# Ledger of designs, part 1: VHH binders against q57583

Every score and structure here is a prediction.

Target 1, 224 residues: q57583
Amino acid sequence: MDSWNMKGSKMVDVNEITKYLPGFNCGACGYKRCDLFAEALLNKDVKLEDCPFLLRERFKENYEKLKEILKIKGKIKKEEKYIGVIDGYEADFLLKPLPNECSCRETLLIMDKKELKVGDYIRYRPLGCPIPHFAKIIDEYHGFYIIHVVGPSHRITGEKIEYKDVGIAIVVAFEGIVEGKVPEVGKTVKFIPKHCMMQKVHSGVVVQVEGKRVYIEGIDLKVF
Below, numbering starts at 1 at the first letter of every chain, in headers, positions and changes, except where a header shows other numbers; antibody chains are not in Kabat numbers.
ipSAE, averaged over its two directions, is called F for ESMFold2-Fast, E for ESMFold2 and O for OpenDDE. V2 adds 0.75 times the mean of E and O to 0.25 times the DockQ between the complexes of E and O.
[cut] stands for letters that were removed.

## First folded at step 1 (VHH; framework vhh_etentamig_d1)

Design e01
Fold by ESMFold2-Fast, scan of step 1:
Structure e01 (fold): chain B 224 residues (1-224), chain A 122 residues (1-122)
Amino acid sequence: as target 1 above (224 residues)
Amino acid sequence: EVQLLESGGGLVQPGGSLRLSCAASGFTFSSYAMSWVRQAPGKGPEWVSGISGSGGSTYYADSVKGRFTISRDNSKNTLYLQMNSLRAEDTAVYYCAKDLRWYGSGSYFDYRGQGTLVTVSS
């Protein structure tokens, strides 16, 4: 999509792109088939990194070949920088909510309240964050609570909601959709949860990846 | 209670193939991602492969990618692992694991099965 190379992009075949894609037709990139993802790449609707397999070692040569083909026959827009607002650190990606959810999922270790249940609203301060958070418990697992952050904006709706104050909570995991480079399992990453009121860079280890959906574990110190 | 019953292990020659099965009960099978985890003699557990609840997404450890294929039949509550081009290094007890999440690429799974032994020897 460089104006100086526009004519060259007309020569690329969808089949030429598809040949170098993994061929799993797994849907993880958001498309049901690899050939549909190839069409989307040519249309600049997606980037190569939206395929969870192209950044793996086995597909390194495929990824480099596809970058060269798309560079000559079409150009993917440069990735945006993800910069933390409070302290200016750069993140690897932005973490967005899962479809139809109001925030990324946080997994909390809460020590103060034993009588919490799914559906409860809580007030907590994440360890390493100076701002109290307001959340709804959406699941529980082995004593951890999985929550959606619903405040402080949720408090503005005029609904009378009782928030149980649980004090300091340790955020042990985040789950959401990656905007940016999708990381590999086992990598240490820096990311900004879209729902973070301070837009600070967080860090953690990627534990699970499925397409653009990731589960990241680590202590959310919000020190970046 | 979650119950997982693995089968299909045995002795095979290097380069051979084997298909493992896991019968699941005690939960809504199609709502959970499933994984295969193995433990070789003298080693810790290693995640091998995972599959989403619908079967639409599959993931593999680099050590088995291109050789193993994970699949599931939600109508039969059964998980499968097709193992091809087996190597001596694939010798391990293979466990069927239920993930907490709908995605199946690792951690927070239950080891509820007793495992099935796969021995690759010449």
Scores: ipSAE 0.000, ipTM 0.173, lowest interface PAE 12.4, mean pLDDT 76

